# VHH binders against q04fp6: the designs that were tried, part 6

Target 1, 166 residues: q04fp6
Amino acid sequence: MKELRIGRVINTHGIAGELKIDFNTDFPEQRFAKNSELLIAGEKLVVQSSRPFKQFWLVKFSDHENINLVEKYKGEDIFINERKEPRLSEGEFLVSQIIGLKVIDEKGNSIGEIADSFHTGANDVWTIKKSNGKEILIPYIDQVVKKVDLQTSTVTIELLEGLDED
Key: E = the ipSAE of ESMFold2; O = the ipSAE of OpenDDE; V2 = 0.75 times the mean of E and O plus 0.25 times the DockQ between their complexes.

## First folded at step 1 (VHH)

Design r02 (framework vhh_enristomig; at its last look DockQ between E and O 0.18; V2 from the best seeds 0.00; counts 0 for: pae O 11.7 > 2, unsure alone 62.1 < 65, placed apart)
Fold by OpenDDE, look of step 2:
Structure r02 (fold): chain B 166 residues (1-166), chain A 123 residues (1-123)
Amino acid sequence: as target 1 above (166 residues)
Amino acid sequence: EVQLLESGGGEVQPGGSLRLSCAASGSIFSIYAISWYRQAPGKQREWVSTITSGGSTNYAESVKGRFTISRDNAKNTLYLQMSSLRAEDTAVYYCAAVKYTYWSGSTRVYDYWGQGTLVTVKP
């Protein structure tokens, strides 16, 4: 069974055991749904409740209803069984499909490669590792991502203001 | 929750230099993209510079070659080194942070903003 990383615990939230999660899954509402099973720090945890919080998710786990019980999960990655991934719609991609794709501009110039992907309440955000080793974040929107070709392992983008290279 | 606090603003003569600071409430630079914006009197707020979580930097054309954005992770502080300042650089300068740089329409959405610091360039 291949485990898929779907996020990281950033911090605790409040004292009731909620964890603030930086997620990188396309379906956080499903991944963090009640009774969902997540793997954190080698432990299998079951979601009791969850809610969006800005670009994050707050998740509370069964039998972990106190901050003292969840403090140890700070900084830990969150995994799921990849086999339980939801079906994708057109234009949707798994993080595993996106990672490593070559990024080019509309002229065919190499920009870098997809290093990571995170989901927000509005759009996914992709991390591009540029040729110089630096990273930029781009929103997965039509204005920026023009084409995703899994056959050629290539993503075509148009950089917007604030994302352009000097 | 992230808090941002700008400082370093003041009056400076044309051609002068000034260094702005943006103190963050935590170690956010490895996670958040942070930007400088400015708003001149009677004008719209405009983007100035961004440093991504990965360390990439970008600048508005109007400030390229004159401004330098940097960060000190140990101090949780963002900087904007401004040189060759011009009258048109006069503005309130804001720092803004976002974990995920998503857009609303054509506008970048930032989760957190500072209160701003005033920079006045005049003889």
Scores: ipSAE 0.005, ipTM 0.216, lowest interface PAE 11.7, mean pLDDT 83
Fold by ESMFold2, look of step 2:
Structure r02 (fold): chain B 166 residues (1-166), chain A 123 residues (1-123)
Amino acid sequence: as target 1 above (166 residues)
Amino acid sequence: EVQLLESGGGEVQPGGSLRLSCAASGSIFSIYAISWYRQAPGKQREWVSTITSGGSTNYAESVKGRFTISRDNAKNTLYLQMSSLRAEDTAVYYCAAVKYTYWSGSTRVYDYWGQGTLVTVKP
């Protein structure tokens, strides 16, 4: 796994183990959320708490609850493994998670695979590429998308009248 | 960085035609579904049409049969051919690409928008 740099420890903050972070990620709230695993100085550290502070973030790690335990990280770069994704709420997915999933109906019949997505003013729409090269479009709503199972790389849908028309 | 620039707006009589262009940079043309949106003064921005990376097209009901979306991969350009224009089509037209989104909440994480081109259909 390759390491992705997401920031640098500038200094300690206070005496209770907070580190001041100069971050360069678009997702600081998620990257520094509680239970995130970060790599600093070759060590895997687990975030206990974090908060924004001016243009920085303050981060406290589990088992590192005083300044004496964290001074050694001053000046070190902060990494994550390249494959870590932002934390998402239930029912939220990144486009990258959705592209390529196998689409089946509730009887298990293959329909195609997810090829693209876009947003209208009402909802997100997914495109499904069928084996014949044609695309169908489905709305991402509960009536249509019944289950997204990232473990099996499968999306289960119910095709309503008019959704699979070419 | 993705940049989008619209052009081709102007004034037209009812029943007339215009062709809008959207020049895209950052090599997004083959990666994203690219959309046209419009916003009339004092109204919410509304979806008009989308062309997918695979070339499928879709239209809002209000413009179906009158507007045609297309793309030219060699020129990195998206087009909207508008015909049979009506007064209610008067709006600023934007092209947009969605790189990253959350589906269940209809939340966009990243959006790329042009600055818009004004279409005025005279009363």
Scores: ipSAE 0.143, ipTM 0.565, lowest interface PAE 5.2, mean pLDDT 77
Fold by ESMFold2-Fast, scan of step 1:
Structure r02 (fold): chain B 166 residues (1-166), chain A 123 residues (1-123)
Amino acid sequence: as target 1 above (166 residues)
Amino acid sequence: EVQLLESGGGEVQPGGSLRLSCAASGSIFSIYAISWYRQAPGKQREWVSTITSGGSTNYAESVKGRFTISRDNAKNTLYLQMSSLRAEDTAVYYCAAVKYTYWSGSTRVYDYWGQGTLVTVKP
């Protein structure tokens, strides 16, 4: 349906048809896996092989065995067809599903509402906005987030020492 | 759908300063947290800083006190003010808005939007 941009060809690499890709995805190994279909300059290309290289990813396409066949792709953006969203397991959500959920503690006391979510290197963080406009940041871990109930639009948390409103 | 465009990178001496910008098109900017990530040569992308829609900020330990993240929702623009730059800050910097949230330890699948902007700290 939609074309999702995952990188740009910044140069060729060697003479055997490898392209050097500056990628914009957290999962280059998955996106550039063998037999993946990519779109460059409106052309469908099938990945033959790929590997990490410094800050980049090197990609070789089927039927593109030398530099002369791939020079034309330099400077082009790389897209995939965004048709399938990741399959979500229990405990995994679209951020849009959790924004606005009412947050309560295990005693049923109101704490606030989920306002946002972001990733860090260690874990995801959820932001709770209180009635006074102040925000509490909590780690999305099982010691803190006890239950997410989309039917009742409620999140139950246990605030650990040091995770109070300041 | 959203498109992100980073700018402001360049070469700087150790101890210098740079301000990076990330311009967002589309309607995502005022709704979600937006983060800066960076990727040094030969390394995986690492998280640098986040600002939430409400203005709460968080930073990786290595940049605390040196970098300041901010946003201008009226201009759909994210900023990273970098000071006291070190050789270890040399990287391509990306801004990212994510669609999904995952338990700690879960497999994450999502994409960044943006070309990145190169910051080189030359001794």
Scores: ipSAE 0.252, ipTM 0.631, lowest interface PAE 2.8, mean pLDDT 81
ESMFold2 (binder alone), look of step 2: mean pLDDT 77; pTM 0.769

Design r03 (framework vhh_enristomig)
Fold by ESMFold2-Fast, scan of step 1:
Structure r03 (fold): chain B 166 residues (1-166), chain A 122 residues (1-122)
Amino acid sequence: as target 1 above (166 residues)
Amino acid sequence: EVQLLESGGGEVQPGGSLRLSCAASGFTFSSYYISWYRQAPGKQREWVSTIYSGGSTNYAESVKGRFTISRDNAKNTLYLQMSSLRAEDTAVYYCARGKFYSGLRPYYFDYWGQGTLVTVKP
């Protein structure tokens, strides 16, 4: 059972058992939904209710009805069981790490450089600027992006039919 | 230390305009994508717009044609120009620094600002 960190308890909130969470997830509404199971300090807790609060998320757990029962969680990291959620770290890169990377095909031929990236609703699309000034847009999916090597500053791709045709 | 500080919120009438700013410090601003999010009373946090390090932009469908995101890398500042404001645009607006991409969930944020309130009076 692999654990994924989704936040940290930074403080209690009020006296009724709410905890103020600094979260590390793109989907706090789903991660902190009612009946979600979270791990804090090795203890399994079930979410009773949660709500957004400024840049934080407030979470109340079942059977934790007052501040005295939750004070012990202050400063603790919050984890979920990865068996219930896809790994969000798989294939993740800092934006600054990918812009400017050299792009080659699987035969070692130079294609261009990563010039930009944007989101289309389903996944990232990377923009490759070719030496002739033309741009190719590729989806960041396993069928196209085969390898990202930050040590050599190189991305290896497989161009599918239609991506770079006249 | 990385810091994001929003400003420019206030009260406006429907159809009005407002410009939000987000001042960034403690990192190389030009190297990161930065997003605007908002949270309306009683609702979950909603993505509004993103501007990437190369200058390309993306918008939520609800704000396309009305909002414009821009950046000034020399001033380490992000902007959101809002026009044709509606009552449903009433929210606390946050800027967030993008951290990295993923194949299925490309937006990760490691730093958020404190927010600035925009109230559109009906």
Scores: ipSAE 0.000, ipTM 0.145, lowest interface PAE 12.9, mean pLDDT 77

Design r04 (framework vhh_enristomig)
Fold by ESMFold2-Fast, scan of step 1:
Parts: sequence; C-alpha cells; structure tokens
Structure r04 (fold): chain B 166 residues (1-166), chain A 123 residues (1-123)
Amino acid sequence: as target 1 above (166 residues)
Amino acid sequence: EVQLLESGGGEVQPGGSLRLSCAASGFIFSSYAISWYRQAPGKQREWVSTISSGGSTNYAESVKGRFTISRDNAKNTLYLQMSSLRAEDTAVYYCAKLRTYDFWSGYKEYDYWGQGTLVTVKP
C-alpha cells in the first residue's frame, strides 16, 4: 500500500478555504496538525490550521484560502503517506506484542523486560526495565536485537558498549 | 469511536469447524493490521493470528495449519476460519486493533478490543 485513508471531505465550511472532514483516525489533532502533509485527489496539501467542529474536523490548507480553490475536493478521500506509517512486515511488531517480553543476552542471562517503545526517526527505541527499577534504552537494529520470539515471549539482545549508560 | 464486534462462536464437537467474524467501525479498517486473541478458562490471553493491511498473515504455532485468518475490506470485517478443533481451543476469542507507532507525529495509538465470542469444543 502507498496511502492510508484518514478521512473524507464532506463539504466546504465558510468562504476562507476550510474543508469539513469526516475523520477515521484515533488522533485527529495530530493527523491534521499544522505543517502535516495530506493527499487529496492525488495532490499533496500542507495543513495551515485545523480545529474540531461538532462531530467533524475543519482543515485549512496553505495556499488554499478561498472556497473557490477547495470546492473541487468535496467528496474526496484524505490520505497520508504510508512510508510515515509502516505496516507490519518482517521484523516489525505491534507495541502490545513487545511490551512485557523477557529480555535475555546471547548467553541466556536475564536482563529485564520490555517496558515501552518510541520512535526517534531513524529507528525505534525499546525501553528495558531491569529488576532494580533502572532502564536501558536500546535501538531496534540488527546489531542489538538478535531475535524476537513471541511464542516464548523472549527477546535476545547483544548489549553493545555504552547502551547501559542510562 | 472504535468498535470491534465478534460473532460466530458456539459449541462444536472435536474435529469440527467454526468461522468467527469481527465487524469493525470507527477507523479505516483497510489501513490497519488486525489480530485474533483468545483466553481459555484459568489461563492468560494468548495471541492467535494477525493479518496485515496488505494481507500478509501470521499464526501462533498451536493453530498453524488449522486456522485461517482473512479480511474483507469492503465489509470492514475480519474472519477466522477454524478447522480440526480440539478441546484445547476452548476459549473466548477476541478481535483486536493493537497499538502501533505513529511515525509522523511520534505518538502511539491505543489498543482496542472487542467483547469476545465464546468457542466451546466438547465431546
């Protein structure tokens, strides 16, 4: 897939270029945030402003500040680029699949458990909580994460020099 | 509002078959991976199967070769075809849209679970 659908333009709103969106996302405020790039009718549009309105979301795009410029989008679906939201594939995991997994080293020694995960741009970072309450942050890269085994609820890592600094 | 509604559970004899359905609403169904989980009496909830937005499938080893996950994006519906059922498959089966990364905003989406449908395999 190339695009993920996050809503549909159901109408214009007022005369200053606002579009009324029936949205299909858990986080409309994040999806329609200023400077977000959205795809409508094959055209890339940058969000200038957005706000909630009744059961809908109102969105205004940069350089589209007049109703005459946006009427053509009525009835169109709104997409975001899938490359910014990857699907599950080889080596990808849902957050809920990894939280609570037991972490061991390549010799079988227990290190801790996966407590959280966040994205940094280049890689996802996984948080390991040790039995003493301290945390280790590891990047999800082949040099560190050697195996993820969901059947045994176990992750095998090679803890590189410097990764246990925090 | 995200809603997941399971159906199709019931009582079957060992070796029988059942087809479970999960009707989804409140999100763009075709854009997300959706999973089946189950919870047997007195046991922890366990993962059964996942289908990606692109149609790739994964299965727990205990059900591989016996269960088939599929989706109908036009109907916003997830399916689980179960065959060669065993007493150990007795459980409440749940449809789940689990947390994912939001790489462009940095925020995680939350887990959503259905209410479940009971499957009982009895002689």
Scores: ipSAE 0.000, ipTM 0.132, lowest interface PAE 14.2, mean pLDDT 78

Design r05 (framework vhh_enristomig)
Fold by ESMFold2-Fast, scan of step 1:
Structure r05 (fold): chain B 166 residues (1-166), chain A 122 residues (1-122)
Amino acid sequence: as target 1 above (166 residues)
Amino acid sequence: EVQLLESGGGEVQPGGSLRLSCAASGFTFSRYAISWYRQAPGKQREWVSTITSGGSTNYAESVKGRFTISRDNAKNTLYLQMSSLRAEDTAVYYCAADIKVFGSRYLPYDYWGQGTLVTVKP
C-alpha cells in the first residue's frame, strides 16, 4: 500500500486532544473527514472530527481525548494509505443506503423520498423528491434530520421554514 | 473505473465568457448529483455549484447570476456556463461526484476530475 504525505503536526491545540496540522493537500476537508484513517509515526489513527483554523486544519482522533495523549505526535508527518475502506460510524451512510428512503415529518406525515445527495463547502445535502415530482434540498444537520431508520427504510425530518419551496 | 474529465478552460479578459464541460464514465451519471469546485492559486478548494439528479441547481453566493450549471444525461456530461468573468474567478475548475455520503460535515468526494484551468486577466 502506498503512503502519501498530506501534512505535518505543528502543535497541539487546546487541551482536548486537537492537533494543529500544516497541510499540503488540495483536499484538506476530504483528507481529514470524520472516519478517515491517517498514519502518524507508524500508528493508524481514525479521525473523530476536524475543522479549518486559519491557514491550518485542526484534527481530533478517536480515543485521543486530551493533550497528554497527543503531545507525542508534535512534529510528525501525516500520511494516508491507499488501503482504503473507511468504517462507517453512527450517523454515516452510504449513498446506496439512503437513496429511496421514505421521508416523514415528526408527526408521521409523508413528505417524499430521498433522491440524491451531495456535499457543499459547509455540509452534506440530501434531496427529497415529493410525490408531485418537485424536489427540495435539506442539509444533513441535527436540526433537520432527526432520525434515519434503515430497518423501516424511513428518515424523519423537521422541515425548517424555507426548505419546502418550489 | 469511475472517471471525470474536465475541458473548456482557457484565458479570457474580464467580462468574458467560457463554457466548461465534464465528461463522466464508469457510473450511472443520471442517478447522482454532480458538482463544480474550483481552486485558486494559494487557496483551498471551494464549492461552486451543484446540479442534482432531478435537475435542481445550487450556487455559491459569489457566482450566482453569473454561472449556470446544467447536465446532459444522454451524453453523461456536466456543463458550467460562465459569464461576466472576474479576475477572482481565476482557478483550476474540478468536476466532482459523491457516490458515498457518510453524513459527516467534512465528507470527502469519492471521485474528482483532473481539472481545467481558467485564467481571467487583461
Scores: ipSAE 0.013, ipTM 0.392, lowest interface PAE 8.0, mean pLDDT 80

Design r06 (framework vhh_enristomig)
Fold by ESMFold2-Fast, scan of step 1:
Order: structure tokens, then sequence, then C-alpha cells
Structure r06 (fold): chain B 166 residues (1-166), chain A 123 residues (1-123)
């Protein structure tokens, strides 16, 4: 029942049924993988193939092999059924849940806002954009990230020596 | 099929320069976070630099001001220009795709690593 918006159809691409998608997901490879089920204009569509294209993602759906069959989707939002997503483990968050959260220290002082995240061989890393435009990278570990509160849109961190010295 | 192929390593004298390349296939460099890491003998892999999808860059303190990360979107290739090289920079250098996933936490998913390219700084 719950639907998560993952992008919008900006245009068609070529004549073979590809749609150009402006995506709002941090893992387009997974969302647009073959056999994924997407919702557009209340219609359930199954991905046949997809590929990156510039800042966009190109997606072709099963049984939609020419431009005439897909023009009607232009301008429509794309959703997925949240019940088809992997179950999140304790301490795991979707990037869509944490991007834009206000970052404060343990004293309540504002540090900045979460702007991005990525995985590394060492740690998951979150990018904090400060008011001066500078960015600091923090590892997602218990010593640094003390609390994530999605209801108040706030993350509490402890800045360890060296993290804000670059 | 995601692949990363590093090249450009070699022997150089202290104070010298080298440019490393990382050719990417199966994904677009300009829409991903791409990092350089290095590993010296007997040590753990150390982060060196990252270029973000928007074009911003970050560097480890030990290389700041000496190394420059860049990309050529038309060639789908990442570069690391290294200057003022020191003996301590001797390592195998790896290119890694940092996945911008919607899920974080205690379970690390994956980073794509190439086979690496050896840089030796000999006096």
Amino acid sequence: as target 1 above (166 residues)
Amino acid sequence: EVQLLESGGGEVQPGGSLRLSCAASGFTVSSNYISWYRQAPGKQREWVSTIYSGGSTNYAESVKGRFTISRDNAKNTLYLQMSSLRAEDTAVYYCARELKYGIFGSVKHFDYWGQGTLVTVKP
C-alpha cells in the first residue's frame, strides 16, 4: 500500500520504448534492475532493461517496445511498493530518510546538514555540509553518530579530534 | 558488468610526479563517487581522495596540496595527479567506486576495487 517515489519521467528516448528518468533514489542500479516492478500513472510495469545516461537513467519496460506505447508516461512520477524493499536492519536507514537532516553536537549546537553518503571498504561515510559551504566527512560508527531521530529530522554527533581539521 | 582498471604506476624519485588513471566500464563516472585508496606493504588500505558526483573533491591530510583528483567524463576515466612524491607515498593505488546506496548501517554492502597499480618512490 505504501508507495515510495523514486523519480519522474522527463521524456522518451529514441523510438524503441526507452524512458528518460530523473531519479530521486541513491541506488538506481537496484531500483531499475531487470524484473523490478514500478508504478507509473497507477499502472504496474516490469523493467526489461535499464542503463545510466548522463545524469539520468534510461528504462525500458516489458511489452513497451516502441515510443507510441510509452509517450503517455511523460511527466509522470515513478513509485515503488515499499513492501517489496529489503527489510532494514537495526541502525540501517534509507539515504532518502537521512539526506537533509539537521546535524547537531551533543550540546545542541548546529553543525550543518547531511548532504550525501557513500560506502567505503572501511566505513559507511556521511557528508555534512556546513553553513560556510565546507563539507566534513564522518564515519557512520557509534563513536561519532550518537542518535538519528527521523521524527525531529535531527542527527546528533560527537566530532572526534581530526574530523573537522581538514 | 562493473570494472575498474588502474594504470600509470611506476618508479619515481622523491620530488617527482606521476599521473594515475582509472578506466571505468559498466557505469558512468560523472554520476558516481569515485575514490583513490592506497596500501603500503604490511599496512591497511588508506583513503587518499574522492571526487563526488557533483564535482566536489576531498583529500586525506597526508596528500592535501600535493595530489589532485579529476575525471574526464567523455573518456569515463578518473585521474590522480601526484606531485612532490615522498618515500611514504610508496604503495599499491586502487580505484574504488563508492556506492551511493539508500541503505546504511553495520552491514557494508560493497565497493568495486580494481587490481591496483604500484607506485614506488625510491631515493
Scores: ipSAE 0.011, ipTM 0.143, lowest interface PAE 9.4, mean pLDDT 77

Design r07 (framework vhh_enristomig)
Fold by ESMFold2-Fast, scan of step 1:
Structure r07 (fold): chain B 166 residues (1-166), chain A 123 residues (1-123)
Amino acid sequence: as target 1 above (166 residues)
Amino acid sequence: EVQLLESGGGEVQPGGSLRLSCAASGFTFSSYAISWYRQAPGKQREWVSTITSGGSTNYAESVKGRFTISRDNAKNTLYLQMSSLRAEDTAVYYCAADEYLWSGDYFPEYDYWGQGTLVTVKP
């Protein structure tokens, strides 16, 4: 089984069961979100609440309401179970699911097909290859990508000004 | 177990060149998009470059024309050829791999990160 280390418990914080985490993930808000399951010292713990604190993250677990219940976790590493295949939320897709999808506009006109996708520091970007061989780069945002239908292998988009220029 | 191991960092003078490598194991390398990120002291991690499973490349504006990303699927290795290095390129460089988990307005995270390799450009 794959376990990913996301931080280390460096101390308790206060008396109400908060642990101070030195985290090594770029996404602490997601990793320590309410109802997330974490592994510490071989135990599965469910996050009740969390918040940023200086360069650290404070995390409180369900059923661990005071300092005496959590002191045993000091110095322990924190892991999550990585899945081979991620669980997808509404609007989330794997690249393998979208490559080759037919792209149409809101009037039903064919534009091309999805040829590639990648992440930048600002946005997720999809590449559309038109029938004439030219490519359009579109941001994966609600203003552009209106519908993704995996059953019919079709993506409906609204092209913004300038997106279909060479 | 998935592993990413960066190497090739070191100290260089301004205008110099380095080639970074990232050796991958434990997953089907050719199916993943692989990226280079860097983190300078006191700063957030910033994206540097990506190469997709299909071979498309993209670069941060600050490195475009100076850095070249490439991959060797037979060796499960990612490369970053860096030229014309500047003091502001000083950072720990990380590789990251993902199947591109998409959200409606932002990609939340990469599947895998390496431990990093330090590049120091001494003026």
Scores: ipSAE 0.000, ipTM 0.208, lowest interface PAE 14.8, mean pLDDT 78

Design r08 (framework vhh_enristomig)
Fold by ESMFold2-Fast, scan of step 1:
Structure r08 (fold): chain B 166 residues (1-166), chain A 122 residues (1-122)
Amino acid sequence: as target 1 above (166 residues)
Amino acid sequence: EVQLLESGGGEVQPGGSLRLSCAASGSIFSYYAISWYRQAPGKQREWVSTITSGGRTNYAESVKGRFTISRDNAKNTLYLQMSSLRAEDTAVYYCAAKPSLGWLESYGMDYWGQGTLVTVKP
């Protein structure tokens, strides 16, 4: 109940103890930071180093510096013991805050609702589900997302050319 | 929560094609990243492809250019179009649903279907 899943080990990487993680967290830099304590197969592991790699995160644990020591973790889910609320900056939102928000343009026309989001190195990307069931992706940048109003459950956007191609 | 059911498996000769489907039940299909995995007898489960809610796709190197993942949110269905099939593609294929990669923290395990068998007979 108190364990939060933040990813899964999908493979080893190289021979020096790195594990390739398919992560599922808004905050991989924070969750996989040096000295973070993670749980894999009921075992407590401390992060020695980590880095982004393609759509994955590579993580090396203290005292696990070769492939033979980490092979056993393949296919295991990664948890943290306690739910810690991440520190949010201005303009940052949890996915739970934005999913289901009504999306309108600057003229008040209905576009759809927020259905999903994912992180990139440059920008977060939000998915808008249109009334016809089709989806569009928008970057979370000032040029596109003009206002997020949690009180009225509304997001105001300006669609740039090419963003609403279905 | 979501339940998944795969279909479309069967026997095919090398070089043939099959289209797999994964039907989802539940109002949350559009909020999930959905993946195809496969498992050959006696082997570990292997990731094949992922599609996010917004349509971003990724593929295992072994299937890139031969397989195409797609989704139809209006029908709550995921597809895997398989072309140029090889003997090494023989496996039970599973679909799995999880919250979006990199954005949503999740509780517990991924949701998995029961699988559909694909046999590429020599």
Scores: ipSAE 0.008, ipTM 0.164, lowest interface PAE 9.1, mean pLDDT 76

Design r09 (framework vhh_enristomig)
Fold by ESMFold2-Fast, scan of step 1:
Structure r09 (fold): chain B 166 residues (1-166), chain A 123 residues (1-123)
Amino acid sequence: as target 1 above (166 residues)
Amino acid sequence: EVQLLESGGGEVQPGGSLRLSCAASGFTFSSYAISWYRQAPGKQREWVSTITSGGSTNYAESVKGRFTISRDNAKNTLYLQMSSLRAEDTAVYYCATSRYSLTKYYLRGFDYWGQGTLVTVKP
């Protein structure tokens, strides 16, 4: 019975049973794929179809063909049921653990928030979204990422020359 | 189904230029980071450049100042403009986009790859 939160139902969309999801996962296409089983309010629902919509994801569940059947899910969190936990080594993190972390420099100044992560041949790269909407890319290396504190949801970094170019 | 199709490779002399394209389908192109990789004969595949969904770019040190990555979200197409080409740039060039599978929950994700396009820089 392991449950991982992947989003929240913020509203219905149209009249044909679509729900508007504010998702907190890096891979919404996988999580909301057809035939995926999701948990909402303790109920198991099977995805019939899903699609991106603005900054949200729209999801329609099997046997939920109109708005009246899905209004009860407004405001509910969405979970998936995972059978096995990944085995993580020291210094390894789940992508879901790092998205949304606050980023500060070593002096405590706010830089932004972790928005994305991708793999390169040399190292993993984290994308930081600044308050002004601009992005900076940082490599996940000891010279740049000094501390990851999941309890305080904070990452401390040292910006090397050329990494924070406006 | 995610599909990536590279084109634009060919033979060029040192100092020349080429523009590679990657046509993408089967996913919301504008929402994902897309990368270029290359593999030279007898060597391992290496990362060349990435462009994020927000438009930020990053480059391998060996290509900085010579290559430019860009994207056209309306056409679902990724580009790599290559200039000042050198013999060591000879490789098959691949475009790739990363996802994290349900069974892989850390920074190294699952990659979708195209079939590649060959670039040969002949002296």
Scores: ipSAE 0.005, ipTM 0.235, lowest interface PAE 9.9, mean pLDDT 79

Design s01 (framework vhh_surovatamig_d1)
Fold by ESMFold2-Fast, scan of step 1:
Structure s01 (fold): chain B 166 residues (1-166), chain A 124 residues (1-124)
Amino acid sequence: as target 1 above (166 residues)
Amino acid sequence: EVQLVESGGGLVQPGGSLRLSCAASGFTFSSYWMSWVRQAPGKGLEWVATIKQDGSEKDYVDSVKGRFTISRDNAKKSLYLQMNSLRAEDTAVYYCARGYSYGLRYFDWLFDYRGQGTLVTVSS
């Protein structure tokens, strides 16, 4: 599932089921709009109402109409499933899609996990964190990145001579 | 240092037109998707339009389709938004943003840089 963290519940607000959210999204009005589906502690919640409050956002969920029903969410991170995918070119990926993907070679040997991605002007560069804590930088080119499978959370690569200096 | 500088905002009557510009520096402009986002008084940010690196793909929020046109000039490192048939509801600070987004639900990291914004007021 593609889950994006959009905030954290820092406290309850009043007695009628409102939660006070410290949000980390640039789009709180859209993210917390009425009928939006949010994930907290693995539970799907539907927004009944929301409003800005100082530096925070107040959110009330359907069927959660008093403080006793929502106290359990204090300190929990809030996630949203991205239902609309950007129209990306074949082979283009969002950083959120690739961070944490398992990296294997063509023989199925585990190499590590994608830790970062940055653009240099010529190519995107992906950072792989190996099991020993060391990092490998690979260019995002067909000669190196053979397959990206988001469904299995796996990237298959061919390490060219000089990219791994063991 | 990545910089995005917007211009072209102002006061306009309903039904009028404005052209917004964004000058980019500090990065390889031609290698990035670019977007326009806006923030109405007292509201959160709203995505408006996105354009691919080479201009071959464009997308718009439904409320501006047919009225707004996003374009870019990679040689001049500039992004544009042509706004026609403006409505009072279009009143907002408009920001040039590096990155892409679609529809009403966005990933924040897709807009890793924004400019200072340019105010568009649509009023009689």
Scores: ipSAE 0.000, ipTM 0.163, lowest interface PAE 15.3, mean pLDDT 78

Design s02 (framework vhh_surovatamig_d1)
Fold by ESMFold2-Fast, scan of step 1:
Structure s02 (fold): chain B 166 residues (1-166), chain A 124 residues (1-124)
Amino acid sequence: as target 1 above (166 residues)
Amino acid sequence: EVQLVESGGGLVQPGGSLRLSCAASGFTFSSYWMSWVRQAPGKGLEWVATIKQDGSEKDYVDSVKGRFTISRDNAKKSLYLQMNSLRAEDTAVYYCASGVYSFRHLKYYGMDVRGQGTLVTVSS
């Protein structure tokens, strides 16, 4: 059984046992769904309820009904078993698969490398770190991301107007 | 040079409706995902809705699903938000923005351009 890190507990929320999670998964609704098993501080916890909250996810675990029972998890990383990863559709990727991939344009010019990925309501956004230290943020859409090749560790993109700062 | 001009806001009672418009200029509107975002008094920016370049994909924050409808007219370079069944918590200045907005990072991505906004007040 392998473990995959899906987020970190950054704080408690309120007094009824909710934890505020900074997540790094593309599937927060699935990962934090009721009855999901998560690993925190070496303990297996079962989700009772969860909901989106601003840029975070709030999670309440079974048998952890007040703040005193969950304060100990503050600052801990959250893991799941890899075998429970959702099946990816063709063209979908986990954040761990894309970080560090080389980014080129359609002419073969080097742009940088993938530094991060996060989810919006409509689509994922990928960050590209250029050699000069500047970052570009691109939406993961067909008009921008033309090809992702994990075997060659390369992503080919077309930059739309305004996606690159001065 | 790049400009976004919002309009259509106003004062309505709970349960009312408003239609917001955004006129875009200075860029190739049809090439961008567009979003509506809002800022309630004393609060940060909150993403509301997003629409793909060709209108084929739309998404909404959970609190407005079924009540708000985002649409666009690329020929007129305009973005719209139809707001029905308005609630007091919908009170905010509404902005249209190019690109996408991330709840996780509280940032706009792509062309980080928004207009002056249009005020929506929902009260009795």
Scores: ipSAE 0.000, ipTM 0.115, lowest interface PAE 14.0, mean pLDDT 76

